# Ledger of designs, part 43: VH-VL binders against o60147

Target 1, 175 residues: o60147
Amino acid sequence: MLEKNKYLYIFRHIQTNQVLLSQGNVLKKTALFQLPYPLQKPVAPNGMRPAKLRKDHWVPLLKVEFPNESMFQSVFMQLLNYRKYRSVQPLTSDLLKLPIPVRRRKIMRQEVPNTIADLADILNKEKFPENSVRLQLSDKSDSEYADWPPSVQIDSEEIKLSRGFREKTTVDEAR

## First folded at step 17 (VH-VL)

Design kg35
Fold by ESMFold2, fold request of step 18:
Structure kg35 (fold): chain C 175 residues (1-175), chain A 118 residues (1-118), chain B 106 residues (1-106)
Amino acid sequence: as target 1 above (175 residues)
Amino acid sequence: QVQLVQSGSELKKPGASVKVSCKASGYTFRSYGMNWVRQAPGQGLEWMGWINTYSGEPRYAQGFTGRFVFSLDTSVSTAYLQISSLKAEDTAVYYCARGPYLSYFDYWGQGTLVTVSS
Amino acid sequence: DIQLTQSPSFLSASVGDRVTITCRASQDISSYLAWYQQKPGKAPKLLIYDASKLESGVPSRFSGSGSGTEFTLTISSLQPEDFATYYCQQDYEYPTFGGGTKVEIK
């Protein structure tokens, strides 16, 4: 077996639209460390970390197959750094004018488009072979948040939800 | 090709400090996390914590949040473990081990024996 | 913390035997379990990751299975070079190791 993990799995929270990056198709408890604050503390509008991982609240957003593990690891670590960078930026004056609960929801709703844009930015800077990176989305229209390099092949099939999972949060889908 | 080479054995007195190095080669240093694992003589393996080689942010296992400090020098692809105020109970082999983010450990250093003795 | 309990702590077997080592987790860890081999005086070596995936360069006589809380490492035909201590390790949360299983060859 020469192949190692070369798949990036990105999950979306069905209610808040927060995003988690994963190296496997099942979220680890440590994935919650990607979110800026624990749930039990009052937090700034930058987001909120649930106290526990409720796997029925996290649905597939997208999946990426890379040519090899090394390229996957490079992109994964860069994406984590983009998320950290965004989480520590000063809030805009427009956001600061909003009530805290509204501000938090607005910031959380930006995570999907921001993560997709960040992924594309990294892939545009990388020099992967043409059509060597396969991208599959749960909602194919989400590909419109970014311009993709020639290395990316977008799968025509959308990711299907598992039986018994909650449906996507359409009321938060204001992309 | 991937190789982790640790600094040599150390003999120290209680109260002293030690700094173990782990030099990585054969891969992109910042793409894989660096873990530290302790093994006391005749005992099993104990995860001490991990450092994100991209950001430099360390995370420590319970019981290792005091006298133990992880650090990096990315210019020479090297991770460090510093142990201050050494105690006899710190006598162990210390391994560095790389792996994906908070994951399994696919490559290990050869180990560094630290002996703390009066 | 997630506790991993390995059984047996020690076993003795003949060359050619099928050997099974068990690792039990104190909570559901999905398939986030790895197995390591450590020979005397040497660093551990990764054998299995994600419960059942064989690491590159590891002989095919090694296999892993399980999910949730119960996991096994199997050596289908024990060889003289398999004399070692075997550890399981979970990575569902901060890594922890099992207590180890020492395999002695009769």
Scores: ipSAE 0.684, ipTM 0.851, lowest interface PAE 1.4, mean pLDDT 87
Fold by OpenDDE, fold request of step 18:
Structure kg35 (fold): chain C 175 residues (1-175), chain A 118 residues (1-118), chain B 106 residues (1-106)
Amino acid sequence: as target 1 above (175 residues)
Amino acid sequence: QVQLVQSGSELKKPGASVKVSCKASGYTFRSYGMNWVRQAPGQGLEWMGWINTYSGEPRYAQGFTGRFVFSLDTSVSTAYLQISSLKAEDTAVYYCARGPYLSYFDYWGQGTLVTVSS
Amino acid sequence: DIQLTQSPSFLSASVGDRVTITCRASQDISSYLAWYQQKPGKAPKLLIYDASKLESGVPSRFSGSGSGTEFTLTISSLQPEDFATYYCQQDYEYPTFGGGTKVEIK
């Protein structure tokens, strides 16, 4: 099996807390396609699939190292599916009672915990070998959003990426 | 070993439809996206679009909307390209190519020649 | 869309020569660039991904370098089987290919 890329990077928007999945430590423009189409002008346009990628608006949430490329790709595809599924689900009655701007903010606030929970759920189902998956978080408290299987080893070292772009002083990681 | 096997050459008249198949083996089908790339005779490579093999959601490049349809049969790990209302300019070799989500293409089918001629 | 410009379009070389092909992107694509080799009547073959990473099974005489807007494919010592057309491809945005570089025997 090929060992091209076994690293998952997840970024969050600094204002909206929306989440983007990345196969590299530099965000692609195509990552924006993960965001839903707005029905109208959003309160926070930078988080609602903007036309241009502002890399400086995205900060690392977490990095995951998988045992191999196949496992990484499987989890990546499943994460996309989980997000898509959630986006098409009917809104709860409580959310529908809120003004649109408030509703949008509340939904976006849940993207980080939902994504982390999705990741944990997927990993729980995959049953990877014990301590075979290495998880690094920018904020260790974010690990509390989910129960992690024995396959996941939470790294004591926090992720060191600064934003959704590669700095000149940053050493490139092997993928 | 990873393999992508495409259906055979097609000869069609203008206005007809064609459906090209791409059968994948040697890996988990839903773990990699399937891309379609067109190459007109003597020309370069052109990305047509991509289909999410997990969800079935297709994405089409500009210029490949309407008459071009990507589909799947996951039970047999097969991706399909259907072209309707064929035109002479659709004459080309069509490739399916595996790759990570909207990334590079590490494995290719052998290509399917579609000739549109009156 | 991102345009990729390859140079040269045609290259004549001899066995043993050092060959260099350039790919220029219309905007910064970081390191999200791949190189392919295509022989007549055959499907393209991935050589390099992420600008400089060698695909498994590809001879070490192939190498890629560059980032941002300028990229290079190098064949350190051209072999008889290397006469083909080479394409660069970016995946920063929706995938696009360069126009190709045909390497032919001198």
Scores: ipSAE 0.858, ipTM 0.936, lowest interface PAE 0.5, mean pLDDT 92

Design kg7
Fold by OpenDDE, fold request of step 18:
Structure kg7 (fold): chain C 175 residues (1-175), chain A 118 residues (1-118), chain B 106 residues (1-106)
Amino acid sequence: as target 1 above (175 residues)
Amino acid sequence: QVQLVQSGSELKKPGASVKVSCKASGYTFRNYGMNWVRQAPGQGLEWMGWINTYSGEPTYAQGFTGRFVFSLDTSVSTAYLQISSLKAEDTAVYYCARGPYLSYFDYWGQGTLVTVSS
Amino acid sequence: DIQLTQSPSFLSASVGDRVTITCRASQDISSYLAWYQQKPGKAPKLLIYDASTLESGVPSRFSGSGSGTEFTLTISSLQPEDFATYYCQQDYEYPTFGGGTKVEIK
């Protein structure tokens, strides 16, 4: 039985450039738990209930198509935890010299390139078959943040930006 | 094939502790979250929380903080649920369930009945 | 928290019947809704995820539809093995389940 293609969507915040990983073209509230610096105070203690998700503040950064669930999950979990790992690493002396708000802004500005680089690194390590993974970017120039393995086929067509939601394409609907 | 095998039924007295195991096989353990779901007798399903099998970080749902501890032994692809200071209300079948990150649950253990009775 | 309300809680049907179960969410959950089947003494079994995607190995007589706040599980032709309790589950927020729908023999 042929497995269905799986899609990883990555969204960025239009103001802060924070990044969220999504298993679908519509952001979940739980995606907010990925943020090291929450945009809003959680409704419940310990962040069990995420704050209201302002979907209109998030736009698609890229879309990755995988041929099966196994590949998707492998990359997703690694990518998720790569970011977590970075967030808990000791800060450089230069960053520590900065006021906290400035420091946070500086870190957040690097979320997009760091995430793209992480994705490429993970894919390089996985050694998937050639052209087995399809990458679409909202801005093709973002692909320059990393070297991509032969397993990745970068689409010439850029994804359309849609805040909080990416409408299904005719190709997606056919699957 | 994917399998989740849980430890056997437990009979405990109030105040005691229990540790339920869930051994996973047939897939890469760290690639899927492990969820715990409780079902009291004759009742519905209740999500207790999950543990990130990649990082080991647990997340507990409201009502399942304090006495409930999720843990892992990745060397044997096993997740654990420990309940301390057991109460009669803890009597239930406890399921481990694999799932994509905070999503649905595609594979379930057979369940472990924990009975708390004086 | 997102509450899921299933209806009906109980339904009686015969083999061959078309069965429809509804799950309503207290808020918009897009398509992040799954359906499970549970038989007595057994663990739940995933039937459908993402509102309408049939899990591998699940008979085609099962189908899911809906988005937003209203979802439906349909069994086109009820089989003897389909008598069970069905649960919906949302994953837009932290997972929560509906109260269940018990499908009994008429």
Scores: ipSAE 0.866, ipTM 0.944, lowest interface PAE 0.5, mean pLDDT 91
Fold by OpenDDE, fold request of step 18:
Structure kg7 (fold): chain C 175 residues (1-175), chain A 118 residues (1-118), chain B 106 residues (1-106)
Amino acid sequence: as target 1 above (175 residues)
Amino acid sequence: QVQLVQSGSELKKPGASVKVSCKASGYTFRNYGMNWVRQAPGQGLEWMGWINTYSGEPTYAQGFTGRFVFSLDTSVSTAYLQISSLKAEDTAVYYCARGPYLSYFDYWGQGTLVTVSS
Amino acid sequence: DIQLTQSPSFLSASVGDRVTITCRASQDISSYLAWYQQKPGKAPKLLIYDASTLESGVPSRFSGSGSGTEFTLTISSLQPEDFATYYCQQDYEYPTFGGGTKVEIK
């Protein structure tokens, strides 16, 4: 397979801790479609899906570098669909006992650990070569949400992204 | 090598239905979305929507809801476009195109001409 | 929806010429812009993605630049096989295409 994009970026909302997957270091508006449908047309953070993308409300969670495009695409599609599947599953009895606003907040708070766990699970199943996948976290403690396979090496270097978009570089300023 | 092979040209009457197929090969089918693009004679390209090849969930662009249905047969790595209640304005070349999730389109089918005429 | 405006709609040029096509987006789309070449009776062919990344197998005479709302496709030296229609496409929102630029023989 050809080598194109081999980087997965994951962002989290600064207030709700909702998660968005990104194929680039700048969030697309289409990323919002990963979020559950709102009851109305609310804006973040009160709604499940904001009407508009506020890039400044999203911060980097992690970055994953894959050996090639094929591996990246495989993991990306699986991760995307894992979340979708979970979103349509029946709620637990414990959640159903909570008022709707409290329930929503609790669900959103679990998106970060759930996404990390999903990623680890997918990578465990893929059985990629040892140390072939490079993981960078904004907070290294987040790696504790899952057991990582030998294919994953956690980078000591922290992710260098700004809220919702890449940090301006000299190249960007020259444009 | 990546290939998308579409079914042949179709001639239909108004009110009829057509189903265009797009068979993919040379890559893992579920790793890329399948997009549909319409091009009316002498006109530009229009994105119709896409189907998630992993889950089978379709998403339709505005103007392509109701009469347009995306579907899959993953056992043969094939995507389908069905158009019902055909109208003269549906006359166009329809392309299937592979692409990363809602991104660009790196491989295209050869196109299927659908002509709707009384 | 995001509208893409290409200019010019038609361009006459000779072999060896430097050709530049512009694509303007109605809003900031970062670098999520692709360029395609389409010849009569053929499917579009991807040339550039992410504004400036050359697709594998595409001649180096093709290049893309720009970010935000202004993008350009450049053919450094036009070849006989380059006479075609070119489209820009954004993927910041749901995909939309520009109106196309037909490059014709002068």
Scores: ipSAE 0.867, ipTM 0.942, lowest interface PAE 0.5, mean pLDDT 92
Fold by ESMFold2, fold request of step 18:
Structure kg7 (fold): chain C 175 residues (1-175), chain A 118 residues (1-118), chain B 106 residues (1-106)
Amino acid sequence: as target 1 above (175 residues)
Amino acid sequence: QVQLVQSGSELKKPGASVKVSCKASGYTFRNYGMNWVRQAPGQGLEWMGWINTYSGEPTYAQGFTGRFVFSLDTSVSTAYLQISSLKAEDTAVYYCARGPYLSYFDYWGQGTLVTVSS
Amino acid sequence: DIQLTQSPSFLSASVGDRVTITCRASQDISSYLAWYQQKPGKAPKLLIYDASTLESGVPSRFSGSGSGTEFTLTISSLQPEDFATYYCQQDYEYPTFGGGTKVEIK
């Protein structure tokens, strides 16, 4: 698809805080397959995965620019692997005691901090050049979920949208 | 150039097994889902399910659980459909089709006719 | 899952005619609909995706429209090579196909 791309886009669901990874600034409906089907309660296709991609429910969380496409692809694949690994781990006894809808909500609410921490872990393990990875957040306080390596330069300007899948409006560019 | 090449037609007796291959070329195999679609003689198209080419996890449509198995060999960019305990009603053309995950199907294999006769 | 009902099931038309085929979904599927052409003995060919976007290499006489629950494939001037069966397919969730519309040339 966007294999020549060096940008990672991460979206957050406005209600559940689930996270989707994207190669483009427009979220494709196939992104929903990143959301797991837990084997302990298989509800295909409607477990913790929404039945449809409701584009007005997904907003930008962060954007990353990598030095090149190869580095983007490596990080993107590793993030997907982290999500799969987490989805197959046994649930804690405390979670298993909860009614299934409450359990799902608690798991989903961890996706934002978990994804940010996973991204930082990958970037700390990779040996990217200093300041070669540019990170822009919709909420800069989210950077506090992780410790970032010297390779990461955090953009001072936040991503701002009124609603939907697009990045900032041109209003800030005119000011 | 994207291409899906399927194995040749099969003539089988009831109770036998068949394995249909679908070799992909011209694209990054794990970026697109692999779907299987059945078409019985004179009938319409029927989605059988798909396999996630990244994870290897198959998903089967209703009615295709049990005797139908999807698998991959990612080292040679090949997907497989295995049908066990063949029945006469399994006589059909079986297509592999690629697309974005659970989306439209932009490239199709040529089809593999499986004939099951008593 | 989501049912797609195509109408008509069969259609006879002359070369040069304008042909319309409808696909109705059992629920709102936004614009997540594709159209395929299948000629006898051949694999289906993608014509249109996202309800109205023409696939590369498809003749401009083919067009699609609709959203929500009602969708239309139009062939503006039927050609002899357009004899085929046409299928709609939703990709709002797990894919399903319509029953097909066989187009015969008179």
Scores: ipSAE 0.006, ipTM 0.492, lowest interface PAE 14.7, mean pLDDT 82
Fold by ESMFold2, fold request of step 18:
Structure kg7 (fold): chain C 175 residues (1-175), chain A 118 residues (1-118), chain B 106 residues (1-106)
Amino acid sequence: as target 1 above (175 residues)
Amino acid sequence: QVQLVQSGSELKKPGASVKVSCKASGYTFRNYGMNWVRQAPGQGLEWMGWINTYSGEPTYAQGFTGRFVFSLDTSVSTAYLQISSLKAEDTAVYYCARGPYLSYFDYWGQGTLVTVSS
Amino acid sequence: DIQLTQSPSFLSASVGDRVTITCRASQDISSYLAWYQQKPGKAPKLLIYDASTLESGVPSRFSGSGSGTEFTLTISSLQPEDFATYYCQQDYEYPTFGGGTKVEIK
């Protein structure tokens, strides 16, 4: 099929550790809609959705290169669904015992390990060719949140960019 | 060979309902979102919203949050637009269009003319 | 909502002419802009996405440029099949379309 975007970009919030999935190396404002609404009104037990996209608050977490666009689209749509499903589940009694600010912070801090585990779960269930999926992390120790299938090749080089996934002078990666 | 084939033209009276179908083929239906776009006679294009074909969750643009309902039948790779309580101003061509998550629209249906007349 | 203003609304040109259409966004949309061609009685057809990336199967006489708030679609040598209405569309926020530019034969 058509050779379009085959890269998944995942961002982390520098303060809250919330996660955003992206189809491009620059976040769209609509990415913020991935952050769930609260389950209860007027209290917001799950994170918060900022009104504006502060690009200086979002740094690279990981980047994935798929063999083609179709495989990228399959994984991207599944990841969105995993996050939505988790966001609407009832909170545990242990979480409900915590004060709202503490509960919120604890939930948000799980987004990085949860997203990495979800990605690996999808890739383990999909039957991609061996070594066909290249994974690059900003912190290689984050790969330890999951067990990766033979289809995944973890890049030895960490992402070193301090702002997004773009270099100032060259854009050699697909959008 | 991606194709989106829509149901035929409809002539309706005010207050009636209509359901437009959009059958997809040539790709994995759940991998791309389905968008609905309205074009009134002689006018431009207006995004009505989209439905996540993986989850079935619809999103409606401002102004389309009432009488317009998006739905799916994934077993036959088909998306639907239902418009209830039809008004004369609903007279338009309605397009389905697929694309990546909240992105551009790379394939379009042929359009369905809905005419609402006394 | 992000408003897109296309200029001109109407353009008369001859086969072989170089045609330039502009699209201005009400706010910075990075490079998240697409261009479509629509012929009478037909569905729109994607030409350009991400401001400058040519869709597969689109003739090389079409090109796109710009970022931020100002974008341009250029047809380097107008052909008979290029007489149509052209729309820009942003996808930085929920999609919106420009008002269109009708290109007619002179």
Scores: ipSAE 0.694, ipTM 0.861, lowest interface PAE 1.4, mean pLDDT 88

Design kg7
Fold by OpenDDE, look of step 17:
Order: sequence, then structure tokens, then C-alpha cells
Structure kg7 (fold): chain C 175 residues (1-175), chain A 118 residues (1-118), chain B 106 residues (1-106)
Amino acid sequence: as target 1 above (175 residues)
Amino acid sequence: QVQLVQSGSELKKPGASVKVSCKASGYTFRNYGMNWVRQAPGQGLEWMGWINTYSGEPTYAQGFTGRFVFSLDTSVSTAYLQISSLKAEDTAVYYCARGPYLSYFDYWGQGTLVTVSS
Amino acid sequence: DIQLTQSPSFLSASVGDRVTITCRASQDISSYLAWYQQKPGKAPKLLIYDASTLESGVPSRFSGSGSGTEFTLTISSLQPEDFATYYCQQDYEYPTFGGGTKVEIK
């Protein structure tokens, strides 16, 4: 029997660098609901929540393999919460001086490093067993955005998930 | 083991309010979303929405805004569904169901029958 | 919203029969589909998720297949305890259910 989901995929938007969390290697439309700026009819390049999921606009950022579903769920929910928390925090004086579109873009550009840092922070707090969490990055340099706990083993091999991500199958490694 | 235990059946008059509870056990409450599903007598299942058990943020499906309120008491791992201004068409069995973030529902409460009758 | 259409709505079968239920989605949902069994007066029970993954504890006579817009639940050999209503549910978008398929004794 296959284990339940223990794989976290994080995707970034190729233009805005917005980040989406995924419980599998195929983004669901519901993932768009994670975006902090819900507007009625926004376009992603403008720093808003798109109405439709364009698969070709999202590329994998990293993949995390957890020992089990419980650990995955814990980290996933916390990561989601960290993101939400930032989205509701008061803006800095510097950001407030910028036009709204520019401000939004600047905030979105920080989503990648912030998300990676959040992940590391969460994992540090969880105190999982040493080398129990496997992290693969599309760009190894992204690992430098955080200090990783001993529980995290950074894979020397970059993730090979292609743009547009793989279709889920009965033997999909993500579930 | 994972269990969701809901409050008992309710009989209400139109215009009244009801609050259904769903107590979770056997897992970390905030690690899974809590969904609410309605089933009218002899009808199918209808997703009402969900509440993020970590943040407390509710999301309501279309048709379930206004009179329906999801809430939590995390100290006792309990989710609540409150329905105000009850109508006869609200007569149904209401289920709480655990699920990964906006995914499937792997564990269900036993359901709570809410009957609205004059 | 994504609509799920189940067919048939009603199915009469005998013990030992091979039963197939179809769920059609109004749009591509990849493999984000689950199947549930519900018996009268009871809560639904998860059978299959992600189109084909069998939930723990579910008999192997249950299987799911399909992707995109067409999905099937198969009971290889119907048992007495399998007479129930079955629902498909998609989680590609906000969750929606099919209309259900009631499997009755022939």
C-alpha cells in the first residue's frame, strides 16, 4: 500500500515570484487561494491572484520529502500560516512610499526567500530526526536563504520536475 | 485512533439558531482542515466550506455565506458550525470531516441531524 | 465550480457481480478525485483518493481509475456489505460531490 502524501512541492511564478504550496506535483486550482492579494479579476503579472491556473506560469522551487504524512501536514499547515501571517502584517514605511503595484511586486519578490526561511524555521522548531527530511531544490543556491537543521538533508541532485509539472498517476511519487 | 464526535440531533423552529459541535481526537487538531458537509434528506453530499484549524480562518462555499459560521475552540480540539435564521430547507444532516488542505475527507463525524419545523 | 456527473444514478446488482461506477468531471481535474461509500444512516467513508489510491483498511475489491475528466470506481466482486451509495468528489477546485450512485440488491 502506498503511503499518504509526505511530499511538499513549492512552486514559484515565473514572472512575479509568488509562491504556492502543493500537496502533490500537480498544482490544483485551489492553490491559487493561497495568494495574499485576492482581487476580483486580477492578472498574476500585476501582482494579483489570477482567476485561472496557468500551469506554464509556475515552476518548481523545491521538493521536500517527509518521513510520514503527519510530519508533512504539520509543516504544511505551519508554512501556510506563516505566509498568511506576513500578508496581514503592517507594511513598512518604505513600502508605503511606493505605488501599490510596485509595492506588491516588491513584496512578492520576497516570497521565495521568505518561504524558504519559513520552512527552515518550522523545521528547526519541529526537531525532526536527523536527516529524516529530504530537501531538493531547483536551484541549490536557494538553500542559502536559511540555516537548515540537522533533520534536513539537502539533496545534491536538483529536482527534475519540469515546467508545467507532471500529471499525477497511480504511481506518482508525491502520493 | 482518529475520531470526530459531533453533538446530538437538533429540533429547531424557523428563525432560530443552532450550533453543532465536532470534537476531534487521535491526531493534532491544527494539522488538518475541518470541513463541513450537508446532506438533505434523501439527497447527496454538499460541501459547505472549511475552516483552517491552524489560523481559524473560515471559507464558505457559495450558498453558505451569511447565516453559516464556522468557528473553533482549539483548546478542546473542537470545531463548530452555527446556523442562524434557520429555514425549513436547512433540515439536513451536517457532517464535519477532516481533510488535508482543501483535499479529500479521510475521517468523518457521525453527523448531526438538524430539523427545522414549525 | 466543477460539476461531477455520476452514472448510473441507480445500479441493481447481485453478490459476486462486477460493478463499475463512472464519474465525469466538467473539466480536467487531473487525478484529484476521491470515492466515498455511504450506508443509510451513516457517515460517508473514504474508499479511494487521488483517483486510484486505496484508503487504508478498504478491501482490495475496490479500485479506482481514470484521470482528467473520466473516472471509474470498480468493485470486482460485490459483497453483501457493499450495497450502499457511492459518491465521487473532486478536490482540484473547491470540493464538489457527484450526485451519487445507489447500488441496490437485484
Scores: ipSAE 0.864, ipTM 0.936, lowest interface PAE 0.5, mean pLDDT 92
Fold by ESMFold2, fold request of step 18:
Structure kg7 (fold): chain C 175 residues (1-175), chain A 118 residues (1-118), chain B 106 residues (1-106)
Amino acid sequence: as target 1 above (175 residues)
Amino acid sequence: QVQLVQSGSELKKPGASVKVSCKASGYTFRNYGMNWVRQAPGQGLEWMGWINTYSGEPTYAQGFTGRFVFSLDTSVSTAYLQISSLKAEDTAVYYCARGPYLSYFDYWGQGTLVTVSS
Amino acid sequence: DIQLTQSPSFLSASVGDRVTITCRASQDISSYLAWYQQKPGKAPKLLIYDASTLESGVPSRFSGSGSGTEFTLTISSLQPEDFATYYCQQDYEYPTFGGGTKVEIK
């Protein structure tokens, strides 16, 4: 009767490759606050925030099922902190040499590999039982961005999207 | 057995400061955000903002960006609300409430009545 | 910011009655709505989150429904302990609360 959330949903922007973390299969407007700055203000060195949430521009990157809510919350809060930490770090001299539009694109393109690496780093440091964390990707080659601990079982089936998240996510919510 | 225990009622003069504590137990403190909610006598609920218990970064609702300060002492799993330059209209019950990141509030403290009068 | 309008503001009912309370959002908030019960002198208690999901330990006579802009809390058979004020809250954006609905004895 009570169904506590133990699923992490990670979305990718179809054009910019920016990443959003979610505890639900439908993004909240507050998810955009995970990105450092709004479009209507000068863009910070490390990224940019769209002014509006276009739900049709965000597609699944990966989904993680944890053994319980407590483990989900721990990983979710750590991932949020890793993303914030990266967003406020000083830029390297190599990045500072680039024109601002090129610099922003390069930074945004790293969000997918960085998020996957951060997730794996957290899971390697956590002491979860073997095969207790189920990982499903939209593109299985993305698993190559990290070395996964024994606790992670990578699903052989990729996430399939026809139109929007609800067709896939309503099935996943029943689990 | 999640529990949030707040400090006791406060009677203050205008211009003074107050610090309300909210001690958490029964869960991993940094896994859930801590929110502050105000309820003036006979009135509804008003979200004041929250503090990310993992990073320590506060976020304040519009109207609470000046005299209100959220802070943490993670070593004792405690969140604090400090109100400076108290005004009569600050008379209210102040609740702490935990929840997932910018979400619903599943556990609440018992409330702390702050009364501001001469 | 997202405004929530509750209807009615006040409701008189008898034990055993079916009670419905409506919360209307100023914009589409998907299913990101919670319901709370507050008794005099007590903290609010979470009843429903994500529009329709019962919180642990909440009696099954409580149910929530709706999506988008219109949401309903239903108590199928009102009990003496259910006389309280009920609040809706959205978390699609920074949290905001409805104005409350006081349910008391007819």
Scores: ipSAE 0.563, ipTM 0.830, lowest interface PAE 2.2, mean pLDDT 87

